# Ledger of designs, part 28: VH-VL binders against Gonadal protein gdl (gdl)

Target 1, 194 residues: Gonadal protein gdl (gdl), of Drosophila melanogaster (Fruit fly) (p22468)
Amino acid sequence: MADIPATSEGSANTSEAVVEYQQPTPEFLQRKIYFLVDQLRTYHSELPENLQTRISYDLLTELANCVLNDGIFVIVKALMELQHETERHLIKIRMQAENEYEIEVAEWRSKIKDPEELRHILGLMKIKHTKKLHESDTKIIEILDQKVNDQQSTLQKAGVPGFYVTENPKEIKIQMFLLDFILRLSRLKYEPGK
Key: E = the ipSAE of ESMFold2; O = the ipSAE of OpenDDE; V2 = 0.75 times the mean of E and O plus 0.25 times the DockQ between their complexes.

## First folded at step 9 (VH-VL; framework fv_firastotug)

Design m1 (at its last look DockQ between E and O 0.44; V2 from the best seeds 0.00; counts 0 for: pae O 4.2 > 2)
Fold by OpenDDE, look of step 9:
Structure m1 (fold): chain C 194 residues (1-194), chain A 123 residues (1-123), chain B 108 residues (1-108)
Amino acid sequence: as target 1 above (194 residues)
Amino acid sequence: EVQLVESGGGLVQPGGSLRLSCAASGFTFSSGYYMSWIRQAPGKGLEWLARIDWDDDKYYSTSLKSRLTISRDNSKNTLYLQLNSLRAEDTAVYYCARGPLWFGELKYYFDSWGQGTLVTVSS
Amino acid sequence: DIQLTQSPSSLSASVGDRVTITCRASQSVSSSYLAWYQQKPGKAPKLLIYDASNRATGIPSRFSGSGSGTDFTLTISSLQPEDFATYYCQQYSSWPLTFGQGTKVEIK
């Protein structure tokens, strides 16, 4: 009865190097803010004068401070992706409606041999189609407006400066530029010392 | 289907003015699209001229700003371009083009184009 | 103004060939705001690529865009007979909007 010695499996203490998430130093944050504000000023300077007057440097500074939180970029990107998906979907729906019309027209052309009758039918079909497209476009606008409202609300709740729920086209336009700025900033890599 | 149809091209004398129209169908200008004019001289590249957005903000090329006017009539879904003090160098095919729907990001590319209208400036 | 320089200005290729066109910007194009267009003789330009790498709707998979900063590339993986045309890059990072001078792809 040979006592097979229990090989002590050495517990490899995988010291998970707790990558101490070193909180960025105040100096680092200050430099980053400066960099972000400088970028925003550059973007601001590229706007028409009438829009420049509507976006204050204070707002840009607040925006720079806000986007120090990477969570804001995540939110904005997610919102934009959702919007893009919605837009793509709506475009497809519209294209499908157009295609259906073309198919229907082709079917009528194949079935109706009398030119006068065909002309009459096609005329009616065109009217019907035009109306349908108009209705579709109206619905599309409504959906998009709602999406904008949702985005405004989300960003406002997230504390993004310059965002609030509004239907004013001029205010919406400003918010669109702010979104663009945030997205542009999200694509930048801040490197300390450059 | 999105259609853009330019009109108003032709022969014009130096010093004259052109007025071009672009009739749009398959979409509405008020839906968040922006419209632009681009021209192409014979055998040359493309040159952006002007843009107008849904809020009637207008952008112009720096070199032609003093001579260009872009406008729109939403009721007619029609875009217009006026170019004054015409020169031989203004001879080109003028295109009407649509930008993508504006949703959060400014994208100034052109997803739809008209067939263009030829303007010839000659004495 | 951002100047875009395409290379080459013209090239000859055969059906099935891989074609690469480059577009270099005089300044960095922010956010990869670069588009590519195809133009056939007597026709309007057609959008191929936007945001440097996104194919427009209905554009075949053989077309691809890449690049960032100042250097951008349009690639046709396998040239088809209908691809013989002039190609243009366009930046929309800053005003005024500008186009490259074009690259003509001709049949060999």
Scores: ipSAE 0.029, ipTM 0.660, lowest interface PAE 4.2, mean pLDDT 88
Fold by ESMFold2, look of step 9:
Structure m1 (fold): chain C 194 residues (1-194), chain A 123 residues (1-123), chain B 108 residues (1-108)
Amino acid sequence: as target 1 above (194 residues)
Amino acid sequence: EVQLVESGGGLVQPGGSLRLSCAASGFTFSSGYYMSWIRQAPGKGLEWLARIDWDDDKYYSTSLKSRLTISRDNSKNTLYLQLNSLRAEDTAVYYCARGPLWFGELKYYFDSWGQGTLVTVSS
Amino acid sequence: DIQLTQSPSSLSASVGDRVTITCRASQSVSSSYLAWYQQKPGKAPKLLIYDASNRATGIPSRFSGSGSGTDFTLTISSLQPEDFATYYCQQYSSWPLTFGQGTKVEIK
């Protein structure tokens, strides 16, 4: 993520030699921070009480300051695309295993007419399928763990408050709410005076 | 493919208890899904009751929390709802429902529902 | 708690009609975290729309959702015989999760 270059307020004249990106005024940024903090406090108040106590108001203020950086929204949106791709992949893994089971069950139903023999065979297919689902679950958990770690590391390195590498599910859940807050902010349009 | 099958409903007297079960197939709770119980009284709308998250945090409707316990058994891939101190107004079809995978955006809508189990409370 | 009030509570319409159902919230539903469900008689609810306007997988394009803030709509552009059902909105922006009271759509 690139640092925002220094600005000269009221000096944004263009020239063929140099073009410098100018920062919004300090007054605009201050009003935007107020708006963002207000939104984050609303999102926070919408949580169950036990989650509210785990996310401090100071952290919300830090998040508001963090997302003034346009690069943060770009990073978070890219991570969400990776998350959705991962979700599709995990669903496909499970669907593939289930589809293979359904096909095999259908084949046995078409071949076996004796109800007792069919029950026995389908019982064996269920045991086989349960084992395959367990193996699939192990793979899914490994993929999720790695993707969570990568996401935490990326956000921590980008300086997003509240993100750090952890395997603690309770801490991961808090980080996912913070990510949700950032994504909800990314969909807003700040219009001063509205 | 994804299936949720509730069971354990039936006739119970006021003050009685029941444990409802929801057997899941086509996915596992350990894969990071949110699970909820939702009920519907005859001829009435839907009422959310309880939710259990992938991290085992549990949430209850305020009006019912003292009489409900949600739990799960990952080895059986089964969700439970313990109903205690049942009253006539608890007569309803009880559904279990799955939320989307938590990974990504935390959104508490329900993408899969069971067919429900009827609980009838009569004196 | 956010209370959701649907209008109308019931309606009758002919095959091919455009049907509009509204869901009004007692407070703003932040980020348009609102879903719509269809429930046919004797069946479980089925997700139609999430995030106010996104169709769930496998939902026909005649179903659409719109709205933000406190006012949301579900539209069925050309009612089909299989669309006879009760429709519910549900918000998930603010704890606790709440449902609308339902709108029953009957074929005339």
Scores: ipSAE 0.675, ipTM 0.853, lowest interface PAE 1.5, mean pLDDT 85
ESMFold2 (binder alone), look of step 9: mean pLDDT 90; pTM 0.929

Design m2 (at its last look DockQ between E and O 0.26; V2 from the best seeds 0.49)
Fold by ESMFold2, look of step 9:
Order: structure tokens, then C-alpha cells, then sequence
Structure m2 (fold): chain C 194 residues (1-194), chain A 123 residues (1-123), chain B 108 residues (1-108)
């Protein structure tokens, strides 16, 4: 909540006012829930039919209740930024590996005079580089999958309906759509009486 | 450094079939990447045809669904489109395209496109 | 299906001109899930803008996007010789994915 406010001599109206946070009324919260459910049902209707059948209307209602206050939006946005930073770091590592390969190729081109021997050496370097990139891509996938696992656990502990730790691709995809719904709701401005 | 190279286009008679290929390089078909086919008739706009996701879910244009099959071979890093019962209006350049949508990153727009392969359906 | 209608269908412009292209949707494009592409003759489309206003990697700052709901705009603040092309919008909020019919930008 707010701290006890101070009074300014320049334009003070009162020296002992207590600053309070606006507490929403039960009527406001009920209208907000209906608004959120309406939005979620719209997003749901925009999905292909095979995805619609995997997300129940009851789950949408639970989701609306879960995000009624803004705390869950803050969590999901923070998780999104963490994923983006992880992806950016992994891309940088992969780019460095490509640059190192290109430097090595250039060094061999300057070192080897015989065109046939140069072709043979560059062929071996390409095979080694391809294997190194495949191993790097495997590690990247493992890091991203661990990140998803950690974030599933975070969302589950925060009480977000539909989230639990899973490695099943079909279940992960459903969770991805639930996260998309949350993010889309987070960008809306609720205007009562619109 | 992503490259998509389509092949398999050509001249075909009405009622015929073709299988288009898209060889991908610079990335591996993996979690989050999805692939699509999009076509463009001569002098016309872009029309989305089909999508295959990393989890093997497949999606098709409603009007063309009965005549299309999308598939991929992860070991060859290659996407396919089977075109059946071809008609004159199917004459177009066919593009493969890549997008990314995984967890909290990406959405269903296309960040990379091939140069296309021409399919001509004429008597 | 969401139909996207671009305006104008074609235009002629000179180097240095400010060019504005409009994309109107038949129903709301939820959350501004709309992209813009550039296609030069004989070439594949190239992503310019995603989520209505975000520039894709490597796209010059003269390209900008805006809009929400049913009305979206692509702006080229100072047209360059390499910008003569056809431009397409695409929505990805509602299945199936759909494209606008295109706007051709030609040299005057």
C-alpha cells in the first residue's frame, strides 16, 4: 500500500491526508470478469477447431479469475523477457561459432597453395563444422526446454490454471496458447461502461 | 543465414498431380519452427495454403484442403507439398516459408521465404 | 475468415516521397497480430513489420507500421530507389491466416 504522505508549503491542501489505494467494488470486479471471459472466448473462437476442442470454456473462466488482479500479468511479462534474453544469448553463441569457422576457412585459403589439397581440407573443415553446429543446436534445444520446464513450474506455483510440468509437445502447445491469451489480455485497457 | 529452396514445379495437365519439395538449410526443424506453403498466381497476391508445426500438427486452407497434403522429413530437413487434381487456377509460383512460435516467443508470421517454384497447369 | 483490403491497389511515387499504405480488416485483428511484407518483381516476399509496429531484423527505420482493430498503416518516410515493390499485409490473429491483395508502389 501507500506511505503516509508529506505536505508541501507551495500548494498544500492538507497536512494530514492519508493516501489509500483504490479498492475495486464487487460490482467492478464482476464486470471485469465478464469482460475478460468475453475476450478469452473471442480468442478461443479464432483458433482452429482441433485446438478449440482441447481448451474448455471452464478453463477460460478459471483463467479470467486468475488474472483478475494484475499480478499474473507481471509474472508472465517477466518470464517472456527472460526467454527473449536466453534466446538472444544462444543466437550470439551460434553466430560466434559461424564466425570462427569463416576465419579458419580464410586461414586455410591463405596457407594452402594446391587447389586440390585446399578443396580436400575445406571439405573436412565443413564436415567438422556441421557436426559442431549440430551438437550446438542440440545443446540450445536442451537449454530452451529446461527454461520452459522451469517456467511451467513457476506458473503452476503461482496458481495459473492449465500449467504443470510436461514434456509432451501437444500439451506444451496448449500451454503456449494459454500464455498467448494471458499476454493479449495484459495489453487491453479495461474501460467500464464502454 | 537461413535458406529455403523449392523444387518440383513444372508443366502439368489438368487433373494431374505434383509433389513440391523445399530443402531447408541454416536451421534444423526443431521446437518452435513451423513451415508453410504460400502461392501466388501470375499478377495476383499471396494465398496461404498449408502449415506444419514442429509437433506435426497440420493446417490447410479450407478451399483447397481436399487436394493438398503437407509433410516433412526431418532427417532430410525437407518440407513437401502434394498437389492433386490440379486445375488451371492452380497455376502459380509456390513458396515455402518459415516462422517461429514457441512458448512466449514468436507468432504466425513468416520470417524467411524461398524463391519459389512455378507450377503451370494447362491443356 | 478475415478479409484484408489494402488501399490503394497501386500508386506512383518519386524518390524522397512519404508513402502511406492502408490495410483494412473485415473484422477486428485481435491484439494487432498483423505483419507487412515487401515483394520485389521476381523475388520472394520479405518481412518488414510484425505485430503491427515492430520492425523485423535489418529493416531500415524509414519503414514504420501502426494501427489496431480494423485499420493498419505502413509508412515509408522517405522513399528510396530500392523500395519500389509490392507490399502485403497479413493477419495471424484468426485462423486461417490471410493476406491483403497487395499495394504496388511504382516509380513516377
Amino acid sequence: as target 1 above (194 residues)
Amino acid sequence: EVQLVESGGGLVQPGGSLRLSCAASGFTFSSGYYMSWIRQAPGKGLEWLARIDWDDDKYYSTSLKSRLTISRDNSKNTLYLQLNSLRAEDTAVYYCARGYSYWLSGKYYFDSWGQGTLVTVSS
Amino acid sequence: DIQLTQSPSSLSASVGDRVTITCRASQSVSSSYLAWYQQKPGKAPKLLIYDASNRATGIPSRFSGSGSGTDFTLTISSLQPEDFATYYCQQYSSWPLTFGQGTKVEIK
Scores: ipSAE 0.776, ipTM 0.900, lowest interface PAE 1.0, mean pLDDT 87
Fold by OpenDDE, look of step 9:
Structure m2 (fold): chain C 194 residues (1-194), chain A 123 residues (1-123), chain B 108 residues (1-108)
Amino acid sequence: as target 1 above (194 residues)
Amino acid sequence: EVQLVESGGGLVQPGGSLRLSCAASGFTFSSGYYMSWIRQAPGKGLEWLARIDWDDDKYYSTSLKSRLTISRDNSKNTLYLQLNSLRAEDTAVYYCARGYSYWLSGKYYFDSWGQGTLVTVSS
Amino acid sequence: DIQLTQSPSSLSASVGDRVTITCRASQSVSSSYLAWYQQKPGKAPKLLIYDASNRATGIPSRFSGSGSGTDFTLTISSLQPEDFATYYCQQYSSWPLTFGQGTKVEIK
């Protein structure tokens, strides 16, 4: 009766190194804000003078503070992607309408042998097609305008300074510049000590 | 159909000025499009010069900003370019082109081009 | 400014050949904001591809675009007689807008 020695399985205590996400120090955050504000000032200086007067230093500072939260970059990028997708879809619809017209024109050219009759038919088709395209373009603009309003609302709710729902073209333009600034900032890597 | 037709090209003396026109049809300038001028020197690539937005904001290439003026007449659906103090290096075909920009779209490609107008700067 | 470098500067090919043109950016082109144009002698550029991979209206399926970041490619799957031209890439990620130097596709 040979006593088989019980091999003590050593419990490897995998100390899960809790990577303590060290919250950035106040000094680090302050330096980062300064860097962001400096970048925004640079972008601001590139604007036409008439637009520079409409974007205050305070607004830029608020924007810098806002984008300390990486979540804002994520939101803006997501909105941009959604916008691009919508536009691609709308363009495709318009392209399809154009293609249908070309096909129809080709069919008429194959069927009608009399040049005068063909010219007349093609003239009528062109008028009809032009009208259809204008109607389509109007609908496209309406869809896009609604999307802009939705995105304005989203950004406002997210607490992004300078954003609110508006149909005023001048105000929309300012918001477009702010979006550009946010996107530009999102591409920057802040490295302490460089 | 979108059509762009440039005019005003020709032979100009060094130190002179050019004024180009681009008549647009098939669309309106107020529909979210922006217009640009792009030039191409003989046997060379393409160079963006200036743009004008739907809200009449004007942007210029850094190198030519002091000499360029872009403008439009919405009533005539016509785009203009003025370039002063002409040099031999300004010899090029000048194109007007339509771009699209809406909100977050940033679609600054050119879907429509004119046939171009040749400007030759020579003594 | 974003510089765009095309490769090759010129190439000779036969009808039916697969042609590939590359465009390299000096810095990352955001959101694939790259376009391709075809230009025939004495004609204006024609838009082929936008957003790196989307064919423009009326562009044949033999044209395709791909790429992201700094590296982009235009491919013609089967070269046709009408495809002998100069091709340009253009970025619209940042101002000023910039173009590649062009790639001339010639008949072999």
Scores: ipSAE 0.369, ipTM 0.752, lowest interface PAE 1.1, mean pLDDT 90
ESMFold2 (binder alone), look of step 9: mean pLDDT 89; pTM 0.918

Design m3 (at its last look DockQ between E and O 0.02; V2 from the best seeds 0.00; counts 0 for: pae O 11.9 > 2, placed apart)
Fold by OpenDDE, look of step 9:
Structure m3 (fold): chain C 194 residues (1-194), chain A 124 residues (1-124), chain B 108 residues (1-108)
Amino acid sequence: as target 1 above (194 residues)
Amino acid sequence: EVQLVESGGGLVQPGGSLRLSCAASGFTFSSGYYMSWIRQAPGKGLEWLARIDWDDDKYYSTSLKSRLTISRDNSKNTLYLQLNSLRAEDTAVYYCARGSSYWIEAGKYYFDSWGQGTLVTVSS
Amino acid sequence: DIQLTQSPSSLSASVGDRVTITCRASQSVSSSYLAWYQQKPGKAPKLLIYDASNRATGIPSRFSGSGSGTDFTLTISSLQPEDFATYYCQQYSSWPLTFGQGTKVEIK
């Protein structure tokens, strides 16, 4: 009864090298913040004076701190992409409405031979079309406003300073510039030591 | 019922070109639907190739952009795909798929309807 | 490009089992623009879930989707014989559109 020694199959602990994402050192983060603030100050200085007064240094500092999280850039880019898609969609809708009008006009021109009758019909069509376009434009504005609100809300919830739901055009304008700043920052590569 | 029927698949030689068609029924392209081509190599996953909307805006995969042409004929309610300079790796089932409609919902590029696909084999 | 990684690549399960498939994105998927598809051998994919959690028309209630940001999950609460298939996630947050590599659900 030969005791066959149980070959201990060495469990190769594939130590998944947890690539310890070396958390950036506090010093590194601080330097990065300074860099970001400096960039933001530059952007701020490019604004009209009346807008400069409305964006405080504290807000810029808070924004710099906020964007240390790369997730903010992702959110902002995604929101911008969505906005652009929405805008393109709305433009196409309007263009379609315009095109349908043209097609309809062409059909009437092909069917009606009497010039006076045609003129009358086309006049009615124009009135109808104008009304439809106005209604469409109103809806477009509503959709855009809602998108802005959604964006504001999303950014606010994400903790981005300076963002809150508002319909005030001046405040919205400030938020637009803040978005621009974030987008501009997202394109920068921070290199320590330069 | 929405139906998509692909055609044009078959055996093609390397360096050749394929031209696929997708006949759509149960809806019209004028209704503003996004249409796409997606392929699947044998035993592999799904790869999006190209999209077109009713206004002929086109998007392509980055890797295949130089070789791909998507088009549509609204009058025939037919989608087309051309792929040039074929390689062995282009061997796949090619699907046409319908996305959302511009008039219903913008920016929704999931695919609610698929054709049965057409097999393209690139071989010497 | 947004890469989608599904886990597991394959699994074996029995009828009645709860099955969970995950899809991880290389970056955040905006507005939960993620879809799930089922594909049976020799068939075209079928839409199961859109917008991460919305069940497509005609899809049984046993299928559910959840998740946000980078992590998404498809759940089959009680696996049925007809559910043995390959499942794919797909993002439509950014161009180009991308799919996960697939998860094959096989019978145990």
Scores: ipSAE 0.000, ipTM 0.516, lowest interface PAE 11.9, mean pLDDT 88
Fold by ESMFold2, look of step 9:
Order: C-alpha cells, then structure tokens, then sequence
Structure m3 (fold): chain C 194 residues (1-194), chain A 124 residues (1-124), chain B 108 residues (1-108)
C-alpha cells in the first residue's frame, strides 16, 4: 500500500515548474511553423515566375519544419560568415597579383632611363601580368567551387531540405535562394500568440 | 578596380535600332555576377530595363520586353543591350550596373558598381 | 509591381543641416531589401545604403538609413558641400526591381 517511491512526485514537480516558465508546447511549435510557412510563401511569391515554378510549396513546408530547431539557423549563420571570409580571401589573392605588377613597374621605371627600352620592358610586364591575373582568377573559381561543394555537403548532412551536392548551375542557383530564405527567417522575431 | 565602360550610344531616328556595349574589368562575368541595364531620361529618374544572370537567365522590363535583347560575351567580358523600334521617349542615358555574385548574396539585387553611361538620342 | 514614392521631390538646405528623405512603398518591402543611391549631375549613381540600414563600403557615417515595411528614411546628419545631389531609393525584395522618383537636395 504505502511502499510507492516518491520519484514520480519529484519528476512531476520538476516538469510542472518548467512548464510554468513557458517552455515550447506542441501548439506553440505548430503556430510557429504556420508563421514560418507564411513568410516563406511571401518570399517565394516575390521571385520571377520561372523561379517560382522551381521551388515547390512542399519544399517550403519542409524548410519551415527544419528551422523549428534553431540549430539550423546557427549553422546557416556560420556558413554566411564563412562566405564573407572566403570573399575577403579571394579579394586578397587578386590584390596581391595587382600589387606585384605595380611594384615591378615602379622598379623598372626607377632603373630604366631610355624611354624606348622602358616601353618594351613594360609591354612584357603587361603580358606577364595578364597571364598572372588569369591564373589568379582560375584559382579563385576553384576555391569557390570547393566552398560551394562543402556548403552543400554540410547542409545535406544537417538534413536541410533541398540541399545536395551538384555542379549544375541551375540547381546551385535554387539552393542559394533557399539559403537566402533561411537567412531572412533567421532575422525574424516570433512572439507567442501571433 | 572594378570598372564598367558603356559605348555605342548616339543619335538615331525613330524606328531605328542600336546596340550598346559595356566592357567590364576588375572582375569576370564567369565568377557568377549578375548584370543589368538601367536608363535615365533627361531630368527623370532611374528605370531598370534588363538583367542577365550568371547562369544566363534573362529578365526584361514588361513594358519594353518586345524591343530589348540583353546578352553577354564572357570571352570579351562584355555585356550588350540591343534596342529596336526606338521612339523619342527612349532618349536617355543608358547605364550598365553590376550586382552581387551567386556565392555572396544570391537574393540581393542592389547595384554596387555602375558605368558612366552612354547617351542615346532618338530624334525625328 | 512595388511603386516607391520619395518625399520631398526636392528640398533646399544649408551646409550643416540635418536632412531626412523618405521612401514609401505601395506594398511591404519584405526583409527591408531597400537601397539608397546618390547621383551628382553628369555622374552615375553611387550606392550609399543597402538592406535599409547598412552603409556601403567607404560611405561616411553621416549617412544613415532606417525603416521597414512600407516606410524608409535616409538621413544626412550634417550636410556637407559634396552632398548636394539627387537621391534615389530602390527595392529588391519583389520582382521586378523598382526605383523611387528621386529627391533633389539643393543649396539654399
């Protein structure tokens, strides 16, 4: 009769106290997903028609579900920072090639006094510079391609709908719009009862 | 340094045609930037005309779609706008402008670099 | 299409004045995807502000932007001689892209 442990009472009290401080309920989460779907449908309707047909409403619903877990926003915001760090790195690569050219030109102008000889040398330096710019741009494109692949793989492994590894430009474009949608959602504030 | 230089403007009669060019330097179209043409009639505001995306999708102003063709030649890093069936109200300065690339900001279509513009005058 | 209406269409101001220009949209500009440009006579437009409130690289801190929904403002906290120009807003949230009609800031 009176041999029942009090463990159930302790657990119930702890659970009730947590509920009193407004923890998410199934009803709250369902209202939040409807809000997120409404936002995503607005973003979708703002696209040109040819892009609208390539992003289904089912996909938007799947996106809303996946971002109910705020952890996805953390991942996407980290990837956005990596995008900006990558852009700064690529600018530095190209600036280095341009600065090297300017330094070489200045050194030759300082050393060569014969205008005809100087024009000849600077002509050769310009050809060399054009080749170095092409090599730098090829390296930049290779870095970007790898970063796109890594981003796709990261998001796919995290379970974000619509992301998979692809080299198809049309498919990459859609994925970048899905990222924009998620980033726009991440900046919203949702309040209970809305 | 990013630089955009338009050319091909001039005087043309109503009903005529003209092809505008925009030579780009300091970046390559191949790295994923989208490009637009925007015009400004004398004393008036800015009007967006056409956009070509890095994946070759093309978009046009609804009112002008039948008379415009946007294109580019990646090997020359040059953007084009073909203007047909020109009318007096098409008199304007025509600008080319660069947006962001797909990698950086795919959904943000503001213009961070503009050419100096080329004047098209349609007079009868 | 989202129509953008700027107010005022022109204004006269003195060096040192605080200038406020408004841009009102016919529909909400979602996520505040709105830019501001400065254009001097005979020159191309120059980007000042993007995403309603972010200054473009190299833009002085006296330029600021704010707003959301249908109402946006550009503020110049202390007008300088080089700031006499025409200013345009532009939305990029909804296809097609549209510009405001412009606000001319003149010396008085």
Amino acid sequence: as target 1 above (194 residues)
Amino acid sequence: EVQLVESGGGLVQPGGSLRLSCAASGFTFSSGYYMSWIRQAPGKGLEWLARIDWDDDKYYSTSLKSRLTISRDNSKNTLYLQLNSLRAEDTAVYYCARGSSYWIEAGKYYFDSWGQGTLVTVSS
Amino acid sequence: DIQLTQSPSSLSASVGDRVTITCRASQSVSSSYLAWYQQKPGKAPKLLIYDASNRATGIPSRFSGSGSGTDFTLTISSLQPEDFATYYCQQYSSWPLTFGQGTKVEIK
Scores: ipSAE 0.730, ipTM 0.877, lowest interface PAE 1.1, mean pLDDT 85
ESMFold2 (binder alone), look of step 9: mean pLDDT 91; pTM 0.933

Design m4 (at its last look DockQ between E and O 0.05; V2 from the best seeds 0.00; counts 0 for: pae E 2.8 > 2, placed apart)
Fold by ESMFold2, look of step 9:
Structure m4 (fold): chain C 194 residues (1-194), chain A 126 residues (1-126), chain B 108 residues (1-108)
Amino acid sequence: as target 1 above (194 residues)
Amino acid sequence: EVQLVESGGGLVQPGGSLRLSCAASGFTFSSGYYMSWIRQAPGKGLEWLARIDWDDDKYYSTSLKSRLTISRDNSKNTLYLQLNSLRAEDTAVYYCAREGSPSYWLELAKYYFDSWGQGTLVTVSS
Amino acid sequence: DIQLTQSPSSLSASVGDRVTITCRASQSVSSSYLAWYQQKPGKAPKLLIYDASNRATGIPSRFSGSGSGTDFTLTISSLQPEDFATYYCQQYSSWPLTFGQGTKVEIK
């Protein structure tokens, strides 16, 4: 929970006299934690066995506690939306470069009538365009990798278990599974007594 | 355009071995894509065989893992499936398939297949 | 392993008919990680639906998917001549990946 801690029932029920959406009882929080742990264990059991051994049940319990209130879900969803918006923007820039290439091809076709000369010119343009796209794609990957670094740091500072800045692909893969688990939990609706 | 082209199929004797290849173009394996081999016996359904991740982790169908080896060569952008101890029931069209999006931070690749090769027929007959 | 059972195994229908194909899982398919494919004779499968209900790029709106847990449905609201094919469901929530046995849709 963010700024609404698991306060004793006596404190929430006696002081403040706030009857609407009061602090949840310890029993409610315990049921919610067990529900979240049960879901996480299901997701864990769905992994290949070699990945199961790299994600401990203790870590799953830490995740359940971490997302007990909804604050972490908001952060993870916001980071995901930012990542996807960045990816869409970079793809749009790449598509604009493709459109510019197609326009230039059309201009040369209207300008050059000798089919052999035209094929030669278009061949050179294709090579140059391919190289330009490769250089652009390399820069796009660098931008996205910096975003990963920044988001790892954000999640670490937010106290999400299992997150820290790393470039190790095996560790990044584990963090990606932990994020997937959090996102899947965020789509669930906890209903008391169910 | 994404293209997957399988090769290496053919007629083989029971107990024999065969190596299938899948040449990929229009994307690179290092871009975060997961790749699989899937087969379909004549008149039958689809059976997933093996998967290799962008970080080279390998996964196999439990019933077949002793007879399969999946691998790749990133410099040739080519995926391989080694089939050993072939039996008549291994007669099938073998497909190479790419999973629907690259695996990247905040989103694992989904394990559904958005691109398939044309398939290569393996016939195991006495 | 999650076993997927499709029903019916085959059906005959006319152009314009509404067709419903079901896919039942032996265990819950977490997060509705289920896809549908169309396959025509001699061709590779083609992705129609992912995550139970999302149409893949370029798939006509007459194809729709629904369901959760163990029960999933593919609906073709008005069959077209190009829709006569075999349809497969596939789950990807749990290792290993598995496919349904297929549903053949034939012209009457």
Scores: ipSAE 0.428, ipTM 0.703, lowest interface PAE 2.8, mean pLDDT 84
Fold by OpenDDE, look of step 9:
Structure m4 (fold): chain C 194 residues (1-194), chain A 126 residues (1-126), chain B 108 residues (1-108)
Amino acid sequence: as target 1 above (194 residues)
Amino acid sequence: EVQLVESGGGLVQPGGSLRLSCAASGFTFSSGYYMSWIRQAPGKGLEWLARIDWDDDKYYSTSLKSRLTISRDNSKNTLYLQLNSLRAEDTAVYYCAREGSPSYWLELAKYYFDSWGQGTLVTVSS
Amino acid sequence: DIQLTQSPSSLSASVGDRVTITCRASQSVSSSYLAWYQQKPGKAPKLLIYDASNRATGIPSRFSGSGSGTDFTLTISSLQPEDFATYYCQQYSSWPLTFGQGTKVEIK
């Protein structure tokens, strides 16, 4: 009756190093806010005077507080990428329409030998092309307006100060500068102690 | 501060080719800026030549399309222009220019030029 | 191609004068996609106005742009010594991009 020694399985306490996400100290956050506000003031000072009067220091301070959340940068970057894609697509469509017209004109010039007939055909083509371009431009504007409204709404819902749905060109310009400020801030690395 | 510096200009023989460079600083091409080449013959107006956008799509003037090549190197933040089969009429100051500031609003037409290099002179002469 | 014709081709003015330059397009320029530039001798062009009426950063208030469709105007309300230059309009409504022939503002 051989006593089989009970091998004591040493419980390897894998102390999962709970990386305590050390919440940034209030002092750290305060310093970061001051840094961000200072940057925003610099950007603000670069604006034309008429725009400076429309963007208050309070708004800049609110914006600084808002961008303490890195999520805002992510949202703005995503919107930027989407915008770039949309712009590229619309430009391509318009360029294609222009190119098609040029090709068609060249074909008619090759085929028609009578100058009077050619002049007549080219005149009709120009009218048709002008109308097509106008229609295309109208559609493009509609698409863009809708997308701007969507972006405004997205940013408003995200709690970004100064953003709301508006079709007022002057208000839209202000929002565009605020977006520029956010993007510029997103490129900065805050280093504690400098 | 945004700086654009053209190079590669000089005297070229008719039938030859030019290759110009534009070194950009103060911004990156990857930040969404589009770039163009514009030339100006002595005592004449401005002529747009070519554009390159973020996706490396290229646009050319209709008259010069067959002779022009625009390209960029993002790693070097440098824009290039090649023009082949040079003629006396190609004598000009060649400018690189940055198209309007990136906007986060959908704007299809930002094809104005907010920044210019000092230009480089190309002289086509026998 | 959209052709831009500036008027006049040249003008003589004195310091303090009001100067007006017109730019007419052969076709309608959509969304007022017109820019104005100033060029001094031996220098690159400088952006003055974009979107027909917006002043570029750092441009003095004496410069203003207006217009729509086919007719655009650059106005200098009170000409300064540094304003003697050649001015160009440029459309970016359609490809290819095109410039006006220029207007030279000379000292009287």
Scores: ipSAE 0.064, ipTM 0.538, lowest interface PAE 2.0, mean pLDDT 88
ESMFold2 (binder alone), look of step 9: mean pLDDT 87; pTM 0.901

